# VHH binders against Phosphatidylinositol 4-kinase gamma 6 (PI4KG6): the designs that were tried, part 10

Target 1, 302 residues: Phosphatidylinositol 4-kinase gamma 6 (PI4KG6), of Arabidopsis thaliana (Mouse-ear cress) (q8w4r8r158to459)
Amino acid sequence: GVEPIPVNGGLGGAYYFRDEKGQSVAIVKPTDEEPFAPNNPKGFVGKALGQPGLKPSVRVGETGFREVAAYLLDYDHFANVPPTALVKITHSVFNVNDGMDGNKSREKKKLVSSKIASFQKFVPHDFDASDHGTSSFPVASVHRIGILDIRILNTDRHGGNLLVKKLDDGGVGRFGQVELIPIDHGLCLPETLEDPYFEWIHWPQASIPFSEEELDYIQSLDPVKDCEMLRRELPMIREACLRVLVLCTVFLKEAAVFGLCLAEIGEMMTREFRAGEEEPSELEMLCIEAKRLTTEQDVLSP
Short names: E, the ipSAE of ESMFold2; O, the ipSAE of OpenDDE; V2, 0.75 times the mean of E and O plus 0.25 times the DockQ between their complexes.

## First folded at step 1 (VHH)

Design E9 (framework vhh_5j56_2)
Fold by ESMFold2-Fast, scan of step 1:
Structure E9 (fold): chain B 302 residues (1-302), chain A 131 residues (1-131)
Amino acid sequence: as target 1 above (302 residues)
Amino acid sequence: QVQLVESGGGLVQPGGSLRLSCVASGFTFSSYSSYAIGWFRQAPGKEREGLSSISGSYGGSTSYSDSVKGRFTISRDNAKNTVYLQMNSLKPEDTAVYYCAADLEPYGSSWYEALSDYDYWGQGTQVTVSS
């Protein structure tokens, strides 16, 4: 086959793996090459695996299994997350810095580089959502991605993490349509409630009510089943991440029953900046109140 | 095989200091690049809370909860396979059973808040702060 190509741009180590024809088939991101990780190839080192990473609630070395979790939670390929797996892979292209595994030279490191990495199917596309007007985005696609983003408390949904594929089938009704592909879920499922970043919250599509199909999908979600599946498939997943998943899924299900649209749900999860301070979100305030009430009742009850 | 034994608890007056020790057996701190040792406490009628953690990588990186930051200091002695928690300016609110715990997962060190990630726990040592 052909040699993998390092991805330029971004803070972490990432590699395009190619087929016999030189076409990209997968993107591979070693866990020890994340931002601040020991083997980061771009000079962004200085932390140990397991320490707070780029987000305080997402640890260094743990973005890879979060990428996989987002894919596993995307039942029926509803949000269109590309197939993603956690793999152990050996290749000389991977970066190993001096002082790791007793290696003193580049030659030694290249001979023994075996790593745990996220392995995601490369999806052909034309550009990302930062480079394209949002008016052409299908309402259903925006809703399906938003439903996933809410469930996993995505802290990094921006236009650069949405791939856009132009559709041209020559048929009436598909002219000018696009396919949206969500990527880069490494900053989801934080260990505590965080301020999410949902760029779609400002899009007209987010203010349109859910369809019957979307409501049926939301109603079918079972956070207990989600937790069971994730513990089985990703044994390293932390219970704190699962608690956030449960909370966000229950909140989404209840808000949908009350007839709230995607934008309204997202706004309740987003922190407000008031009087020079970041204030808790409405969802965070509900959790604080519920905990206070439960504690006070326990003190007063026998 | 893996065991953690806490010591150094007892009765102390408000404003006093106490040093807890956690001796590990069945593994060595230098054997793991991504391990973590954490200190936790549980007061009567309260949930167990994480206080501090120390990792095996890059100079023994440390973390602290806001409730103890500036008052408590975590440290390690790899030759003695021991982690310490130096507790200064103790308050009555610090009264609790204190636990040492270890996370030996290959994917990284546990954060002090991730209680469920710690698989190996000591029996606990009582700290009482009263006049």
Scores: ipSAE 0.000, ipTM 0.116, lowest interface PAE 18.0, mean pLDDT 80

## First folded at step 4 (VHH; framework vhh_gocatamig_d2)

Design C13a (from C13 with G100R; at its last look DockQ between E and O 0.01; V2 from the best seeds 0.00; counts 0 for: pae E 11.7 > 2, grease 25.4 > 24.2, placed apart)
Fold by ESMFold2, look of step 4:
Structure C13a (fold): chain B 302 residues (1-302), chain A 119 residues (1-119)
Amino acid sequence: as target 1 above (302 residues)
Amino acid sequence: EVQLVESGGGLVQPGGSLTLSCAASGFTVSSNYLAWYRQAPGKKRELVAGIYSGGSTVYMDSVKGRFTISRDNAKNSVYLQMNSLRAEDTAVYYCARYKRWSYSGFDYWGQGTLVTVSS
């Protein structure tokens, strides 16, 4: 179809792919056009693929498989993550910076590039959560997105990556129902137990206890099977990312059994600043103590 | 209702420093992606530095180590501290708010403030 258009916003390369009628169908983000990546079209270059990126524990060029991982982990579309795949796409619209391809002797090079990119279904929406009050959002939607964010230790869940779609099913001019669609999962599954960012921590919905349906969903999660699936589907995924997934899923399951609400769980995962210093989260402290105990047991083992 | 007002531009000697300010109204900087752009005469507008709602920052290569973007949520403002200024930094600097995945890619930006680096 119709020529893809570059997105001029944000820090990385992104492209709306459109159908024959000019309607957006997908958002495509090439991995070598991420912030700091060599082919970033917006001047934010300066690192090689695999170096520490926007978050220290998420490497440059590695947000694409994280986008897909968030989708694959969203069983039964529980959090409503849009369909996402990692694809190889060839198109002249994709950016290649001079000197980055190492071809300095070819004055007239026809530029057609093939790239690995995340390919996510475009979801029409009315606004994002940063543009509107959040207290009226459905409790179940906030809970389901929060459950995913906890499992994947999302370091970037702000209002700008929660799309809001109005669901008007009637003639009355009241606000009506809304649907939340979580996007931008490229900074999830850090390689270490990083400080998350969960904007929903302070939302009133996060303080409401989990429903029976949500507790059943959490109970059914199996982080070992999650890792086996991700190794099969995303063989480039680093084992450190999988260890974070296991840790956060186990913590979620134990906290939910104990009766903690979404906000309380998020607070335990969040670092605090005291006396000008960032202190470890309660979860980090639990992991430090658990490591100490297993080391002492291993020394005493036959 | 939504406004971005830049200030702090001016004439500076090479090697000097300057702090640009961007006062926001009609929205909260803590919940948005904010960025500084610049445009030299006859050139396209380029993204200089950005700050995510969570506080993470990004810089173009030519300014990294010399420029620092920051924000003050209490004053609803973002700043660009510019050190070790060079002639190539001469440009009109714009403060902008972006929604990721916006079709236009650019929903609000200010009128700009001129920075001139000259002997």
Scores: ipSAE 0.000, ipTM 0.358, lowest interface PAE 11.7, mean pLDDT 82
Fold by OpenDDE, look of step 4:
Structure C13a (fold): chain B 302 residues (1-302), chain A 119 residues (1-119)
Amino acid sequence: as target 1 above (302 residues)
Amino acid sequence: EVQLVESGGGLVQPGGSLTLSCAASGFTVSSNYLAWYRQAPGKKRELVAGIYSGGSTVYMDSVKGRFTISRDNAKNSVYLQMNSLRAEDTAVYYCARYKRWSYSGFDYWGQGTLVTVSS
């Protein structure tokens, strides 16, 4: 078969798998090659699987099923997440770091290793959102992605994780229609509320009110069903992650009913820095208040 | 039992004014989010205005500056003052309560009151 190509960008191990014609068809990310994982090929090692990773609330080796979760939660491809699955793959291309034992010398026998990995369909694209002006992006595309990001509390939504495909509609004068493809969901669904990173908050599209169709979609969301589905499809998912999903989904639903736009919702979820200290987000403050009220009720109940 | 009863609908000329009332029972209006919806013939039901428990208000763009949602806590009622009425404002208007932290959204609706704007 055609040899996979390692991806040079990013902090974790990733590989382009190619078809017989040499075209990329999938991106494979082994879970043990994640940032700080033991078999990271790029030198970012030092933690064990299951320890806090890039985000304290996302454990090393657990980005793979989060990638899959983002896809599974994207019902009817609303946000255009590429098909993603968790797979067991055996290949010699994968990285295995020599344990601390000093003996440098032995010929790296290409050990065929079997690894758990996220497997995502490769989507041909022209550039990512970091390279070009964002003002031309369709409002609907930005909203759909933003709705997903809010639901899953994406802590790593930046322009590099949004692929842009130009749609050649032959018509001369119209601002070329682009398709947005959200990728790299490995840092979503944290175990606790985390400071998200939503780059789209600053885009003018995010300040445009939701359409009726988008509001209907949001209203149709059922976090209980989402959790049931994820428990079934991803039995390794932690209940703490699911709680975050429920909380964020409910928050989105209520905020939307109250007429908040995508940017406003995202801002409420974002932590503020005042006088050099990190302050809880409005969402976190709401949670604190809710806990207080429930505790008071329990004390008053004989 | 929770009930919402709308009143104040009727026939009005373009440019006219009308005040809708929604009397609530079984819950406290000031502690809940309430909204006015409307449904025109052949159209989907749409949010017109909402009032938060804290007193903040929200409006659809087409009614901003013309409609005002308010409440009277003593009467446990919500109102919709409609000024500068247009033909496109013709609809059945509904009062609704949003259940906080509910997955179902609005849990109680009134029967509606018809507003007809016609010359």
Scores: ipSAE 0.013, ipTM 0.312, lowest interface PAE 8.7, mean pLDDT 89
ESMFold2 (binder alone), look of step 4: mean pLDDT 83; pTM 0.836

Design C13b (from C13 with R97A G100K W101Y Y103W; at its last look DockQ between E and O 0.01; V2 from the best seeds 0.00; counts 0 for: pae O 12.3 > 2, placed apart)
Fold by OpenDDE, look of step 4:
Structure C13b (fold): chain B 302 residues (1-302), chain A 119 residues (1-119)
Amino acid sequence: as target 1 above (302 residues)
Amino acid sequence: EVQLVESGGGLVQPGGSLTLSCAASGFTVSSNYLAWYRQAPGKKRELVAGIYSGGSTVYMDSVKGRFTISRDNAKNSVYLQMNSLRAEDTAVYYCAAYKKYSWSGFDYWGQGTLVTVSS
């Protein structure tokens, strides 16, 4: 078979799997090769699986099922998340660092290792959103991605995680339509509310009001069903992650009906730094207040 | 087949009250998002109030404190209690329902009921 190619970029182990023609068809990310994971091939080691990773609220080795969750929650391919699955895969290309297997033998015997990994369809693209002006991106595409990011509280939505494909519409004169493909959802669905990173907040598109169709979509969302689906498909998902999903989804629904745009919603979810200290986001403040009111009611209820 | 049937519209004086009803068939009201919309002559249809499956409610700003959306699960119906009615509330009121995971907008609409607020 065609040998997979390691991805040089990023902090974690990732591999391009190729077809017989040598074209990339999938990206595979072993869970034990994540940033700070024991078998990270790029030297970013030092933590055990299950410990806090790049984000305190996302454990090492748990980015894989989050990638899959983002895809599963993207009903009807609304935000254009590539198909993603959690798989057990056996291949010699995967990295195993010295000391995990007690056998000191120096001979780099290409140990065939079986690993749990996220498996995502490779999508041909021309560039990522960091390389080109964002002003040409369709409003609908930005909104669809933003809606997903809000739902899953994506803590790593930057331009490098948005692939851009030019759509060659053979037609003379219309500004080249681009397709956006959101990727790298490994730092979504944290166990607690966390400061998200939504790069699209600053894009003009995010300040444009939601369309009727988008509002209808948002209103049709059911976080309870989402949780049920995720429990079924990803039994390893933590209840804390699901609570965050529910909270963020409900917040999105209420905010959208209230008439807020994508940027406003994202800003409400973002923490502010004042005088060198991190302050709770508006969303967090709302939660605190809600908790307070609920507690007061419980005390008053005989 | 899913059906929404509105009732309760009519002529009312300013400051008066009216209760609209929407009887649903073919789906469970408690499991779906339902909303009241209105369309005044020469104006666009606008959301008046919505009720989520979880029971949360939303209102347009102009009706806050005056209108209340509620549901009766036993009757599989949604209601809009309208108090302190104003001339600007004159419109055809529509009941709407969404299916979960629907991408096509409002799946179901009633025929509407006319509310006229006039002295």
Scores: ipSAE 0.000, ipTM 0.246, lowest interface PAE 12.3, mean pLDDT 88
Fold by ESMFold2, look of step 4:
Structure C13b (fold): chain B 302 residues (1-302), chain A 119 residues (1-119)
Amino acid sequence: as target 1 above (302 residues)
Amino acid sequence: EVQLVESGGGLVQPGGSLTLSCAASGFTVSSNYLAWYRQAPGKKRELVAGIYSGGSTVYMDSVKGRFTISRDNAKNSVYLQMNSLRAEDTAVYYCAAYKKYSWSGFDYWGQGTLVTVSS
């Protein structure tokens, strides 16, 4: 078959998979090769799968199902997330550490191993958003990606994970002169309200009100059905992740009806630092008060 | 054009401290993953510490508690504070950055700065 090419950079294991012509068709990230995972090929080992990882609210070995969740939640390709699946793949290129015997320093030919991995379609592109001025980005593209990021409480939306593809079909259509492709959703759906990272908050497009089409899309979102779908498609997903999805989707729907733009919504979800201290977001404060009120209702009932 | 320039290497006694600096140009450090790698004579290059765009850090177990990676977004620079140095830390240290286009990025490397720990 087509021989995968390991990626030498990064903190974990990643592999380009190619077709018979040698063209990249997918990128594969095994879940047991993440930072701190037992088979990490870069020396960042020391935790078991399921323990708190690089972010305490995202456990070691669990970024793969989050990648798939972001794709599955992207109804009608609204934000343009590349097709993604969680797969079981057997290949000798995958890393297996010899951690049962730390004194054995001789390299041995690795046995063929079967791994769970995220498998995402490779998208040819020209650069990423960190290499490009933001003024050329279509308003609708920024809005659609931002809507997804809010729903999933993305903690990692920076310019480096927004691919930019120049359109050479005359710029007609949804994306005009450039097409944006959001990638790297492994740090979305944290198990608690976390401080998100939305680089788009300060982009001019984020201050423009939502279009009628975007408001209709937001109104049609159903977080209960989202959770039912994710439980069916990703049965390993934790209920805490689903509670975050519900909360953020409900907040988005209410904020959009109230007339807030993308930037205003993102600001309400973002924590502030003052003198090195992190303060809860406005959304977090609302949730704290709501929990207090439901507790008082139970105590005051006859 | 991405350029990474390391500085701060040198000779130091065991137990001593040293601070490495990496100045970046051609991209924004706050939007990318930056890391320090090292390569000892006759050994393969290994990742020492990294810092994500959101400020989260990762350390190799052998340096945790002794080394600290940090970032100064205003100076577009990344630092590695190395304390309690040992002979085994002797290596050429490289600053690296990668950009992920589809779960992988381009690797950019500095020229390296030599750290020697000996009496």
Scores: ipSAE 0.012, ipTM 0.410, lowest interface PAE 8.4, mean pLDDT 82
ESMFold2 (binder alone), look of step 4: mean pLDDT 81; pTM 0.815

Design E2a (from E2 with S31E N32D Q107E; at its last look DockQ between E and O 0.71; V2 from the best seeds 0.00; counts 0 for: pae E 7.6 > 2, unsure alone 64.9 < 65)
Fold by OpenDDE, look of step 4:
Structure E2a (fold): chain B 302 residues (1-302), chain A 122 residues (1-122)
Amino acid sequence: as target 1 above (302 residues)
Amino acid sequence: EVQLVESGGGLVQPGGSLTLSCAASGFTVSEDYLAWYRQAPGKKRELVAGIYSGGSTVYMDSVKGRFTISRDNAKNSVYLQMNSLRAEDTAVYYCAAGYSWDSLYEEGFDYWGQGTLVTVSS
């Protein structure tokens, strides 16, 4: 078979799996090769699986099922998330770090290791959103991705994880239609509210009001159903993650009904820095207030 | 120090029932992953049942419908209710605990009990 190729970029272990023609068909990310995971091939080690990772609210080894969750939540391929699954893969290409025991045994016996990994369909693309002007991106594409990012509280939505595919529309002069493909959802669905990172907040598209179609989509969202589905498909998912999903989805729904645009919603979810200190986001403040009110009601209820 | 202590094993007749208990100390069962493994003589250790932090459960096919894994957070314990026991269920049963969901794989578990013997014999 064609040997997988390690991905040089990023902090975690990732591999391009190729077909017989040598074309990439999938990206595989072993869970134990994530940033700070024991078998990270890029030297970013030091934590155990299940410990807080790059984000305190995302545990080492748990980015894989979050990738899958993003795909599963993308009903009807609304945001264009590539198909993603958790798999058990056995291959010699995967990295295994020599335990701290100093015995330099020379012969790195390529131990065929079986690993749990996220498996995502590789999508051919021309560039990522970090390399090109974002002003040309379709409003609908940005909104669809943004809606997903809000729902899943994506803490790592940057231009590098938005793939761009040029669509050859034969028409001469106009900046050709592009397709956006959101990837790298490993830092979504944190266990607690966290400062998200939504790069699209600053894009003009995000300030455009939602279309009727988009509003209908948002209104159709059912966080209870989402949770049930995720529990079924990803039994390892933490209830804390699901709570965040519910909260963010409800917030999105209410905000949309209120008439807020994508940028405004994103901003409300983003923490502010004042005088060098991190302040709670508006969303967090709302939650605090809600909790206060609920507690007061419980005390008053006999 | 984390300790897992199994109990409840013994001799039972085919068709009988048995409940295994695992008391955890130094480990919080409500926050992490727990599982029961078993090892029969001359066989590899195998996953019998697992319970995730969220309460979802997983079972090996041969025990589905007969075995139930549960936890008591207040007692910091995990249980395996075994019904309709068969001779092939004879094994040493081990309680395992881990911090990662991949702990459903034997290598992913951080802590193991000493095991309790279950013998199903007429």
Scores: ipSAE 0.427, ipTM 0.777, lowest interface PAE 1.2, mean pLDDT 91
Fold by ESMFold2, look of step 4:
Structure E2a (fold): chain B 302 residues (1-302), chain A 122 residues (1-122)
Amino acid sequence: as target 1 above (302 residues)
Amino acid sequence: EVQLVESGGGLVQPGGSLTLSCAASGFTVSEDYLAWYRQAPGKKRELVAGIYSGGSTVYMDSVKGRFTISRDNAKNSVYLQMNSLRAEDTAVYYCAAGYSWDSLYEEGFDYWGQGTLVTVSS
């Protein structure tokens, strides 16, 4: 293998790891090099690990296990999330900022850094969705990615994190259909019902009813088993993240049974901007009403 | 002022039990990552047990099945129940707390106690 290459794009530290031919095989993102993290190599420092980060409900240093969570939740590779793991790696290429850990001691600042990082398979691709017309994307691909995004309350699903890979057309020599690969899940599973961002809400595919296969998949989801799996595989995950997962999965299952399409479900989860102020989503309002009804039942019980 | 105060150390015979406790002041343990470390004389400090913010636990191999870490949010305290003690468990035990999940991996805890001595001897 060849020396890892730092990635120039984005706000955090990221590195292409390459094979012996110089081809990228993985992308590695150290958790202490995230935006605002102490060892960020691009000057976006100023917070300690565990403090509110780029999104208020996603703490600094906690996007790496969220990347892994999205992969682990993608049963049967339904949404096509690339294989992802949380690893501990020692390498001299990783950045260390002298003295940026003010109140926090790190004995390793004198040595080659050992870091915890997300390690994701690199997927060769032709474009991302920001560089491609989206209306031609396969309906099933959009639906499967959208189902995942709803479950994890993805706050950052934009065209730039949907990779597009052209498929063979069976030897005719014309472009076949495309394959979509969702990436960059570090801003999923916020600790509260945050405002999601689902670029697919306005895509024509999102207004098409779910297929029988998709409804069967949704029906088979079990948020209790999801939480048990995530506690086992990612023991550092916060219970607040798991509560959001449960809530969004239950909502998805109920909405699908009611007959809502992907777009309608996404709209109910999205906050509205009115009169210059942000209003709670319909999902948030349902949660507020559910709390009120529980309080009324408790008062009537005694 | 943030403080961690350990107690419960002492002299015990092999096979005995002790409960270490660590009282926290100036912060709330319910949202923190907590650990017990130990250091035998002349040796490197080592992680004994850790508990994540979500309640999941980790243990060093030699104490699995014998030691249990727990927290009591109402008392703002963390505990280490030590059973089936062995001479090799003799050390000063330290309580540690941090607000980031990587504290358990990198020994990057924000707060440390002063330690409590555990001696296992016949």
Scores: ipSAE 0.012, ipTM 0.539, lowest interface PAE 7.6, mean pLDDT 84
Fold by ESMFold2-Fast, scan of step 5:
Structure E2a (fold): chain B 302 residues (1-302), chain A 122 residues (1-122)
Amino acid sequence: as target 1 above (302 residues)
Amino acid sequence: EVQLVESGGGLVQPGGSLTLSCAASGFTVSEDYLAWYRQAPGKKRELVAGIYSGGSTVYMDSVKGRFTISRDNAKNSVYLQMNSLRAEDTAVYYCAAGYSWDSLYEEGFDYWGQGTLVTVSS
């Protein structure tokens, strides 16, 4: 049969699963092969599952459910996140490092590993956004991806995590246009406010005001319903992640009502390094001041 | 195992001073956002003071000029020097550590101590 192919790039373990014709159909990322995880196939080990990972507020072994959460939050396929699910999958291709216990439930089967993994539909594409200039990217596509990135406080949105598909010139109004496909949402929904990385913040598209359709989408977002859905679909999700989702969604909704563009909202969420010091973002400062004023009022009102 | 252990609480007369200490184990404080919260009987928990990894500090208005937060990265500890204490400062004081600050949610801090009682009365 057709063997899965290990992905050579990136820091974690990832595998292209193929159909009977040898075509890629899915990308599978085992949770115990994440950066710093015990079974990382690329030598980036050194931590136990549940310890702080690449980002301090994203624990080792928890990027898989974050990939799924990003897909589940992408209502109406608005941002174009590929279908993603968390699955239990068994294959000999999966990495197991020396000294780790094998699959104890299958002691008679040597070299076979059963793992929890994110399973994402493979989307055919021509290149990633790092390979070409960004001036040709549709304003609406950048906005839709940015709206999702803000909601989930994505800490890793760079051009290498945006796939680009050239559109057929036989389609009316599609000649020279591209489709953007956001991937690699493993470093979203941190347990606390983090410094996000939004590459699109530097792009001209981010300075264009939201369309009425985009504003309607933002207005329709209900962070309470988002939390109810994620608790149901992903029982392992931490309440701290949901609080970040609520905060970021409320902030996005209010900023959009106030008339801010995507770049302005992103800048308020991003930390500055000033005078030799890393300073909190404007959003973090607003939260600190709101807490201070509210608690001061409580002290004065007994 | 990750722990924050507070010490230094006690009974003090109005106008007195106390130094609270918080010792961290299982992680490194030098890269964290550290804060002191307090909770008085019948009140919700409130932010008293905080310090960022770069050294920037924040204080609630009622303690500004009276309390000073500081960190000692070599000892993996954070401190709250409390001067000119008032009856209204009576509360359980909690040390909290995390990678960012969330004024809407206390759980924005990754780790919390068990608390230390400060009573200001004659």
Scores: ipSAE 0.000, ipTM 0.216, lowest interface PAE 16.1, mean pLDDT 81
ESMFold2 (binder alone), look of step 4: mean pLDDT 78; pTM 0.793

